# Designs tried in a protein design chat: VHH binders against WD repeat-containing protein 86 (WDR86). Part 2

Target 1, 376 residues: WD repeat-containing protein 86 (WDR86), of Homo sapiens (Human) (q86ti4)
Amino acid sequence: MGGGGSALRVCADHRGGINWLSLSPDGQRLLTGSEDGTARLWSTADGQCCALLQGHESYVTFCQLEDEAAFTCSADCTIRRWDVLTGQCLQVYRGHTSIVNRILVANNQLFSSSYDRTARVWSVDKGQMSREFRGHRNCVLTLAYSAPWDLPSTPCAEEAAAGGLLVTGSTDGTAKVWQVASGCCHQTLRGHTGAVLCLVLDTPGHTAFTGSTDATIRAWDILSGEQLRVFREHRGSVICLELVNRLVYSGSADRTVKCWLADTGECVRTFTAHRRNVSALKYHAGTLFTGSGDACARAFDAQSGELRRVFRGHTFIINCIQVHGQVLYTASHDGALRLWDVRGLRGAPRPPPPMRSLSRLFSNKVGCAAAPLQPA

## First folded at step 9 (VHH)

Design w4 (from v3 with D33W Y111K)
Fold by OpenDDE, look of step 9:
Structure w4 (fold): chain B 376 residues (1-376), chain A 122 residues (1-122)
Amino acid sequence: as target 1 above (376 residues)
Amino acid sequence: EVQLVESGGGLVQPGGSLRLSCAASGFTFSDYWMSWVRQAPGKGLEWVATISQDGSETDYVDSVKGRFTISRDNAKKSLYLQMNSLRAEDTAVYYCAREPEYYMGWDNFDKRGQGTLVTVSS
């Protein structure tokens, strides 16, 4: 009887749908970005709104919360940096000429992707654009960054690696690998026949995984540009990806989540129960959490694939989910942030397989009955 | 340009019935899943019903199951919502929405009409 647990808290202060949710590195705060053109900072301790971030002239598409600052991007073509204590806007990053879709902060650099067909990198402190990555033929949707120290010390990689590598995905059906220091396109990853919607990096393996509207996931060597593997079992767009312990989790428009071996491309598990598209997923401590267009979140046992719990309460699509400690956070286009207790979802540690008592191996003393030598 | 135009809203008494219509243009109507969504005063958006391309599959929010019926006519490029046994809580602006092939955050419902107001009041 999967008791649809009631939300611990409902935060409904936004006046529009929530597009994204970001958790602070310390897990103490949440940042939401909304269709109402605002972002809000929340305390995870009590679910209270700590600050209203007001300044964007259009809807907030994405946000990222760091320890000392919050970052938002918007359809108003700008990125903003905010003080997390006061809620004041500290910096406006101007330069994009269309909707900014995603942002990423790393090593005191701000990376952004836009419908203007460019990605950009900014100095966080100076607010100035340091590089523009131009080459995509259509909208840049997603991005990921690999730091220089995560790249193999190969002589060829050293020159390329001074600033790290930026990987972008586009509606033009390609992913591109950029040298951040030079701004040059290092590789164009060609193979998808649809838009690249999501990507994740296996930094130690120098591998990128891309999900596409062509219903495939593809693995790429980001240094050579070679396609390593194609994952073909989905029947709809691959919307979201997560890499955990050499497993790739993919959420799809086909209403399923699939788990793949990163190294072989084998699908090891399919998670079913969604009534609509899977829009978000998060792995945490042996549990797979999903958000869906059916307005429900779900918890699955990641190993068995068994549905453990359904979280009901939202009235529209769940766009983003986060997990910290024993709390699940869901953000929905219904304008609400919900907090859920996820205690008890840890499958009882399977009792260690009964130690097969080694004792039974020894008893087959096949008594070789020595046939009595009949006396001649 | 994609256009969705809702009609059929109005004032109705509790227990009454209404039929909403949506006229679609500017895209291949039969290639898309279609949905009805609603927004009650002071509340966020709520999904109401969805229908597959050929009408073979339908789904409803629990609160309207057994009362509402979604249908479509692909030849007429029209979407319908038959609403029976209407309740005060059904009061909302109803929107016809084209389901995207995928959901990506803010772009989830960029194709919806202006909406039609349904008011259920004694």
Scores: ipSAE 0.503, ipTM 0.816, lowest interface PAE 1.1, mean pLDDT 89
Fold by OpenDDE, fold request of step 11:
Structure w4 (fold): chain B 376 residues (1-376), chain A 122 residues (1-122)
Amino acid sequence: as target 1 above (376 residues)
Amino acid sequence: EVQLVESGGGLVQPGGSLRLSCAASGFTFSDYWMSWVRQAPGKGLEWVATISQDGSETDYVDSVKGRFTISRDNAKKSLYLQMNSLRAEDTAVYYCAREPEYYMGWDNFDKRGQGTLVTVSS
């Protein structure tokens, strides 16, 4: 009866479900976005709410916490920048004409995806839209950014890479690679037969991994647009992806998490303890953490695949998880943020396999009996 | 227009039984997984039960296992929740909810009804 460890703290100040959870780069703060139209800043030290971010006119869909500012996007078609100390709204980014689904802050730029079929890039400081990426035929769901310095210095890449590359996934079944500087579509990644729900980049390898409702993961060269590999073992939508040390972890509606070799596409492990869809993944220090529609988080040994712990307490789907230090943070549509102690999940370092004493191999001195030279 | 209309709620004594119904319209009912969710006074939303398209698979929150039964009639476009051995903690507004075709993270159910109130009190 694995003692489902009690939460260290339950933060239930939101009046609606929590849709997303973001951890600050320094790990000292958390940002939650909620169905109640608000975001909240929390201290990781004690789980106290530090600030209420109030201003959106509809539910917050996504959020990102930076050291200097908090960012939220909403179904009200806007993005907001907030002061992390005072909780005051500093900037409203207006231009999208439908639900803003996701945002990403990188290199003092704000990227956004929307149901209006566009992605956009904004100047963080000026609040002005710098580029609109128009070309998807349906909703833009996910996005990832590759900075210019992460791209190979090939002459062809130099022109394309002056501002980096934005990769977007859409319900139109495609991913697109955009030149941020020009706003032009560099590549259209075609192959999925369903919506692209999630995306991760291997920046040094200029490879994108996309997950789709067609139950496949696909690897792409973002420069050439070539499909490199298809991962076909899931039986449901691929909902979330995480790339760690050349391993791709995928969470699916088929209630499984799979671990894949990024280079070969081989499935090396399947994690099967979930009762519903896998909604969130986080790898941390040899442990794979999962969130699920069954309202439970889980910790697995990433190498063995063994279930180490189940975190019970939420009453609805866990939408997002974060890990910092020895604490797991779970955000649920039940309106609660929960903190969990994850100490002791590291299996005892397996004693190094006994050094097989290489001593035995050398003994077969096959005595080359020198055949006596018969005297001629 | 997609519509879900719950019925069957009411006042019941502890240990009693109720059967909730949900009438679905405006979509192909048999193509979707369906769920019951509930919200107790002053609490967040809680998932209660889910049923597959053909009813071959069901799942329940632990607190209702053995007491509640989710079922569906695709011909009637109806979802049901049989609730037995009701407890005070089961007091809530119960909602019929359609599972989304795909998970977006912020919309776990793409449609739910107005709900029906279940009150369990002595």
Scores: ipSAE 0.508, ipTM 0.813, lowest interface PAE 1.3, mean pLDDT 90
Fold by ESMFold2, fold request of step 11:
Structure w4 (fold): chain B 376 residues (1-376), chain A 122 residues (1-122)
Amino acid sequence: as target 1 above (376 residues)
Amino acid sequence: EVQLVESGGGLVQPGGSLRLSCAASGFTFSDYWMSWVRQAPGKGLEWVATISQDGSETDYVDSVKGRFTISRDNAKKSLYLQMNSLRAEDTAVYYCAREPEYYMGWDNFDKRGQGTLVTVSS
C-alpha cells in the first residue's frame, strides 16, 4: 500500500497550463503560475488551494514564493507582489516593454529578466526600478545573484561589488556579470555558440555554470570572467542544471540527465529512461527527481543511477517540480498540479549534503522567434 | 511568423480512419521535431505523437500505438497524422506543434496551429 508512487492528488483548478511552481522557504506553501493569467497559492500540509491571485493581463511566465509575499511575472510586461494571506496585489512593477521571463528576490531586491533585452532591479516596497542592466543583444532568459557578503573583499573590487553581482544569460549566446550598485557590466562570458538557457552559481567558489542550446555546459569565474571548463557530452540543448556540493546535474533535450564532477568536468553518470527532453531536475536526500516532456516524472538513485519510480498521470509536458518532505510536486502544461508520495525513495547510503539549488528559479525553456540571433 | 495550419478533421464513425495534415511556414521545417497534441472537450492537453527532423524516429502515447502513424514531408513542409481504428475517446481538437527552442515552460506549446476538430461518433 505504501511506497514512493502510491499517493496521488490532482489539483486541476487552473484553466490553462502551469508554467512554474515555487516552494516557500519555510516549506508551508506552494505558488503556481499559469497560462490562464492567474497564480494560485497552495498549502503543503493538505494540498488545498488557499488563494487565487488575479490581476495579470496575460499568462504568468514565472513565480517566486517568499514566506510573506508571492511574486509573479508575466507576458503582460509586469511583475506583481501579492500578500500570501489575503491574496491582494500589493505592488505592480512596470517598466519592461516585453515578456518578463524570470524574476528573483534576494537581499531585499527584486531582479527581473525580459525579452526587451534588459534585466532590472526594483525596490520591493516602492515598485520603482533601481537599475537597468542593458547590454545584451537579445532576450535575457535567466539570472542569478551573488550577494555582497558572498564575494571576496579585494581592494580592486570593493566599491564595485557593494551591491552584489547579478549574472544574466541570454539568447545572444553570452552571460553577463553586472555590478548591481552601479548597473555596469563587469564581465561578458563569451564561449557559447547558442542561447544560454540556464545557469547556477557555486557561490563559495565564485563560479557560474551555464547550459546552452549548443549542447554544452560551461563553468566561469564570475570575478575574472575566465572560462574554467567546458562539459561536452550532451547531444542536445542543456535545459536545466542543479548543483549539489561538487556535482553538477544537467537535464537535456537529448533525453538524458548527466552528473559531472564540477571541478574536473568528468561525466560520472548518465541517467537514461526519458522518452523526450528533461525539463526539470531536483536532488533530494540521495534521490534525483526529474520532470520530462514525455509527461512523466521519475526518481533515480543518484549514486547508482538506478531508476526507482516512474510517476505517470500527466498528459503533457512537466514544466517544473519541487520536493518537500515526503511529497513530489509536479506542474504541467496539461493544467494540473500533482502530488506524489515519495516515502522510501532515499537513494544514497551516504546522502550528499543537499544544497538548495537555484535551478527551480533559473531552469528554462523559451522560444524567441522575434529576437535577433547571433550571426553565423 | 511561425505558421502551422491543420486540416483534415471531421466527423467519423468508430472504427473509421482519418488523415490530418499540417502545413508549416515561417521557419526551416526540417530543423525541428514536430508533434501532434490533442485536447478533448473539457480536458487538458495530451501529447499524441512526435517525429524527428528526418522522420527516422517516432513516438506515440500508448493509447494510440498501432492505430496512429505520424509522418512528415520536408519538401512540402508538411506534417501528417494517419488515424485508424478511431474510438470515441479520440474525439478532440488536434494541434500541430513545433519543438520549443528555449524550453522556458510557457513556450512549450506556443508554436502551434489553431487546431482541427476530430469527432468520433455515430
Scores: ipSAE 0.742, ipTM 0.898, lowest interface PAE 1.0, mean pLDDT 87

## First folded at step 10 (VHH; from w4 with M104F)

Design x1
Fold by OpenDDE, fold request of step 11:
Structure x1 (fold): chain B 376 residues (1-376), chain A 122 residues (1-122)
Amino acid sequence: as target 1 above (376 residues)
Amino acid sequence: EVQLVESGGGLVQPGGSLRLSCAASGFTFSDYWMSWVRQAPGKGLEWVATISQDGSETDYVDSVKGRFTISRDNAKKSLYLQMNSLRAEDTAVYYCAREPEYYFGWDNFDKRGQGTLVTVSS
């Protein structure tokens, strides 16, 4: 009887669906972006709303919470920076001409992707666009950034690496690698036959993993542009990816999560229990957490694949999940943020397999009974 | 342009039945999973039921299982929701929704109609 964990807190202050949830680096705050055109800052300690971020003229598509500021992007074609204490809008980044889909703050730069077929990088402080990445033939959906110091110091990489590399995924079926410093397209990653929906970087390995509507995951060398591997076992769109310790976890429209060896492309585990698409993934301390279109979150033992707990309470798709400490955070299109206790999910450490006492191997001293030399 | 037009809502007594219809246009209806979602007054959206492209697969929120039946007619580009044994808690605006293409939070079920009001009251 898998004790359906009751929510610790239900935060239902949004007047529309929550599209994204971001956890502060220190884990003390959460930022939600909503269909109601607002974002909200929450305390993780008690689940109270600390600030209402009002200013967008359309729904908030994505958000990122940093230590010093909150960032939101919207269908109003803008990005906003907010004071995390006062909730005041500090900066509006204008330039995109369509829906801003995702943002990423890294190295004091703000990266954005948009349905206007561009990605952009902005100065966080000045609010000015520093580069536009133009080349995709359709909407730019996802993005990831590799910092210069994470790239190999190869001469070819040095010029490319001065500002790092931005990797974008698009509905045009390609991913592109951009030199941030120059704004030039370094590589076009071609191979997907559908939209690139999700992207994760293995920074030390200069490898990008892309998930697509073509039901495949592909691994790419972002420097050479070479396709390294294709993961072909899903039967639906790959919606989300998580990279953990050389394992790729993929959530799919086929209602499964798969775990893959990053190096070989072998599927080592399939997680089944979802009634609808897997919309979110988060690995934490040996547990794989999932969000689904069936309005449930789940906890799996990442090693065994065993379902440990189902978190029921949302009434619509869970769009995003975060985990910090012993709390799971789920954001749903039902307009609610829920906090869940995830204590006790760690299976009792299996007692170390009994040390097979090596003692038994030594005993078969087959005493070679020296046949007595019959005296000649 | 994608259009979804819901109909069939109304006032019904507890225990009563209604059949909702949705007329779809502006897209290849048979290529998409379709859903019914609802929004009760003062509450957020709730998923109700989903049906696959060919109707071979269906799923329901637990609260409506055994009472509601989702169906589709691809030739007529129509989606249906048969609602039996209606309860007060089923009172909501019901929306016909196309399943999202990319499953991003903001595009989830963004293609829906204006809705039809179902009121279950004694």
Scores: ipSAE 0.509, ipTM 0.820, lowest interface PAE 1.2, mean pLDDT 90
Fold by ESMFold2, fold request of step 11:
Structure x1 (fold): chain B 376 residues (1-376), chain A 122 residues (1-122)
Amino acid sequence: as target 1 above (376 residues)
Amino acid sequence: EVQLVESGGGLVQPGGSLRLSCAASGFTFSDYWMSWVRQAPGKGLEWVATISQDGSETDYVDSVKGRFTISRDNAKKSLYLQMNSLRAEDTAVYYCAREPEYYFGWDNFDKRGQGTLVTVSS
């Protein structure tokens, strides 16, 4: 009933699964990367494909879209930069010797992680590797970047912190903090007993949150390396994280999303409608959107936990979601990008509650049981 | 090296039955959820059925519920799909797929076989 289960638009131009999607900062374009070895640019105004990005020799694993350039990485061991207006490949970044799993463009630098056990930073304009971050004992799966701040020490010859800090997560069960300017490892974040699958930083970039196949989330001070908190209630791999103000949202192979207070570690809500893993999350304007291995996306009221809508139509796993304006975008391994109208899901602001009401708000917390085991 | 080999496909009349098999090697079979995924001509990939590590939980796409049964034998490292009451719309290449380890997107269908063709026509 109500908001409809049909997509506003189904974009089926790709000839293989869509592995990732990225929205431009100005909201004008969307980039998809696919198993078919191509990426595509789409206009958010009309939903039409406006460029086909050809050149990769294997599947596109991940992508990031900026206003004037698109970036893709691939199992062909390369990264590519593309002009968003012409679709022309502007640069190929060569040097990795295995799958490039993730990339991140920040501060006019390109960072990459690879199954070759390294992360790298590249000059965007010149295409040359500036630094290699070597020390992980296994694949480097995920990255985050913290803008420059003063550092007390470095093990390498350079003392500069001017390039900021890179945080990496690995299948070796550690995260590492690197000084970008020197290439030196500043900290190794030890504690996970499984692969580090996802990580996010708080707004200042001082606290890292890591999710793992060991079913825990951990919070770390990236300067000191101190483990600050362990979040233990999930029963399967923690696949994705989103930090919203002082709340952490986590999606898991245990088929739930959990919401946690970031500063205390208390689990305050569990969202339980999914029939399979939850690998995509997006908070938008009081609504929590999810993408699942059960081929459905969902919208929940973030505060109450109420399921408000199920988006049916995909036939296989949803790999990635984005929300912009009144549109939810879902990308699936079925090869389709779907656009959904979410206009009716927005709530009105409420007046401030009485103090009694605030105590009642937190008296019904969910999911603080210390149940072990059952990763995906 | 992870290897999955499907067998048992073929031509069958509507209303008929087939049993698909998948032999697994190169990994600890009992540690992973397993799935059948199909691709009909001209269509995208469609999930068909999934089974948990110990077989205690199964799930199916609605169009095959009551007609298809997924099962596994961990001692023989084998996955099965019993397909009964077959319809023309079940015509597809059927893939045996292992659950991804890390869920990055691209790895959701990476550990799979080459597929076995099932054709339902009279």
Scores: ipSAE 0.694, ipTM 0.884, lowest interface PAE 1.4, mean pLDDT 87
Fold by ESMFold2, fold request of step 11:
Structure x1 (fold): chain B 376 residues (1-376), chain A 122 residues (1-122)
Amino acid sequence: as target 1 above (376 residues)
Amino acid sequence: EVQLVESGGGLVQPGGSLRLSCAASGFTFSDYWMSWVRQAPGKGLEWVATISQDGSETDYVDSVKGRFTISRDNAKKSLYLQMNSLRAEDTAVYYCAREPEYYFGWDNFDKRGQGTLVTVSS
């Protein structure tokens, strides 16, 4: 009862802001990427730093942790793969000519987005770029991937093994859908009047949800390119999205989180406790966790909207949050990683893990044909 | 392109006053919220104060409320911080920062100056 207000541990080893935080699939480790040009691996068992990952020549923008490997990308225009046990750099992925903003490891492929106006896919094992996705008129900010498992089989087995759909969002105000096997742009999703900042996929419905600096969320059929819905209640940039059981949660520069019915577009709840932008959100077991530019994390009862806890201690913007077991992890531009006890906030656990964990392992699947419409 | 230049730092006795200035160029100053952020020796970054585009909304960290005043002059493209009743714990490098465009982690403190040192000691 009431344990959510004090930190279990404050990890202040980084010498600069922490830009991103990633939890390993097995829950044993955390990875932080920092303005100090390093990444760090941490044990979830005791909160101690296990490794210092040195090699980047500028700040680390984003990271993704797998069970055996860590991946980082940087303003030095590179991506790096690191051995989780030894901390050795195993591979440097070179080719981007500007900031690498996001990466995604899925289906044994490494995807990247960059301010050089391209996205790329790389062989994880070989370290070579296999495709360049060129066509955006400005920076590529965000990525999502639908695996080929739902695509129709082709007589050429090579395309089934290499395929899938990549969706990219850009400062040019569009999202684009790319066939990974060919590198061709399948659809351009036009409608936003500002940068596309965030993107989530609903695999069974072949639906993408995009959030933008134009204060809207839009839903799209990624196979046809049709705009399905526009969500217009926010009064500032839509910074982050999470899709949970036919509900869309959105965090905004208007200092609110909103919950929407994915199928109808109806806004069913607004969460209003924040004093600045809401840049991080995570749904976990009936609790909605948020991170804000006001340096506080918060926990809400997702069903009722009731604010249950405020996590105070950070001194600057919270950039990223994660929840694992009974611990909330917050990473901030103040340079600290904080661990918070969230016992008493959790809902009653169900016995089996939710289906969404398996979807994370294989990325969202595309449930429809790969062959239609090549872009002009 | 974006340039923010802080000035006005220096050595001050406890209880004294100091006014920081920040000159902005390379962007439309009146379109953005502006902030002061400080870093004490050996500590992490701490948000101090924020002001809206037209100056109608301000907010401060609790430790400086009633002592510090943030203001802006959009015609001069300048941001100010009036610091009164200074304490030893206010010793820090003070940064002028613009609101982020895209709100990625690294972008949240990207548009800022080099900082100006304020030292409060006797």
Scores: ipSAE 0.700, ipTM 0.886, lowest interface PAE 1.4, mean pLDDT 87

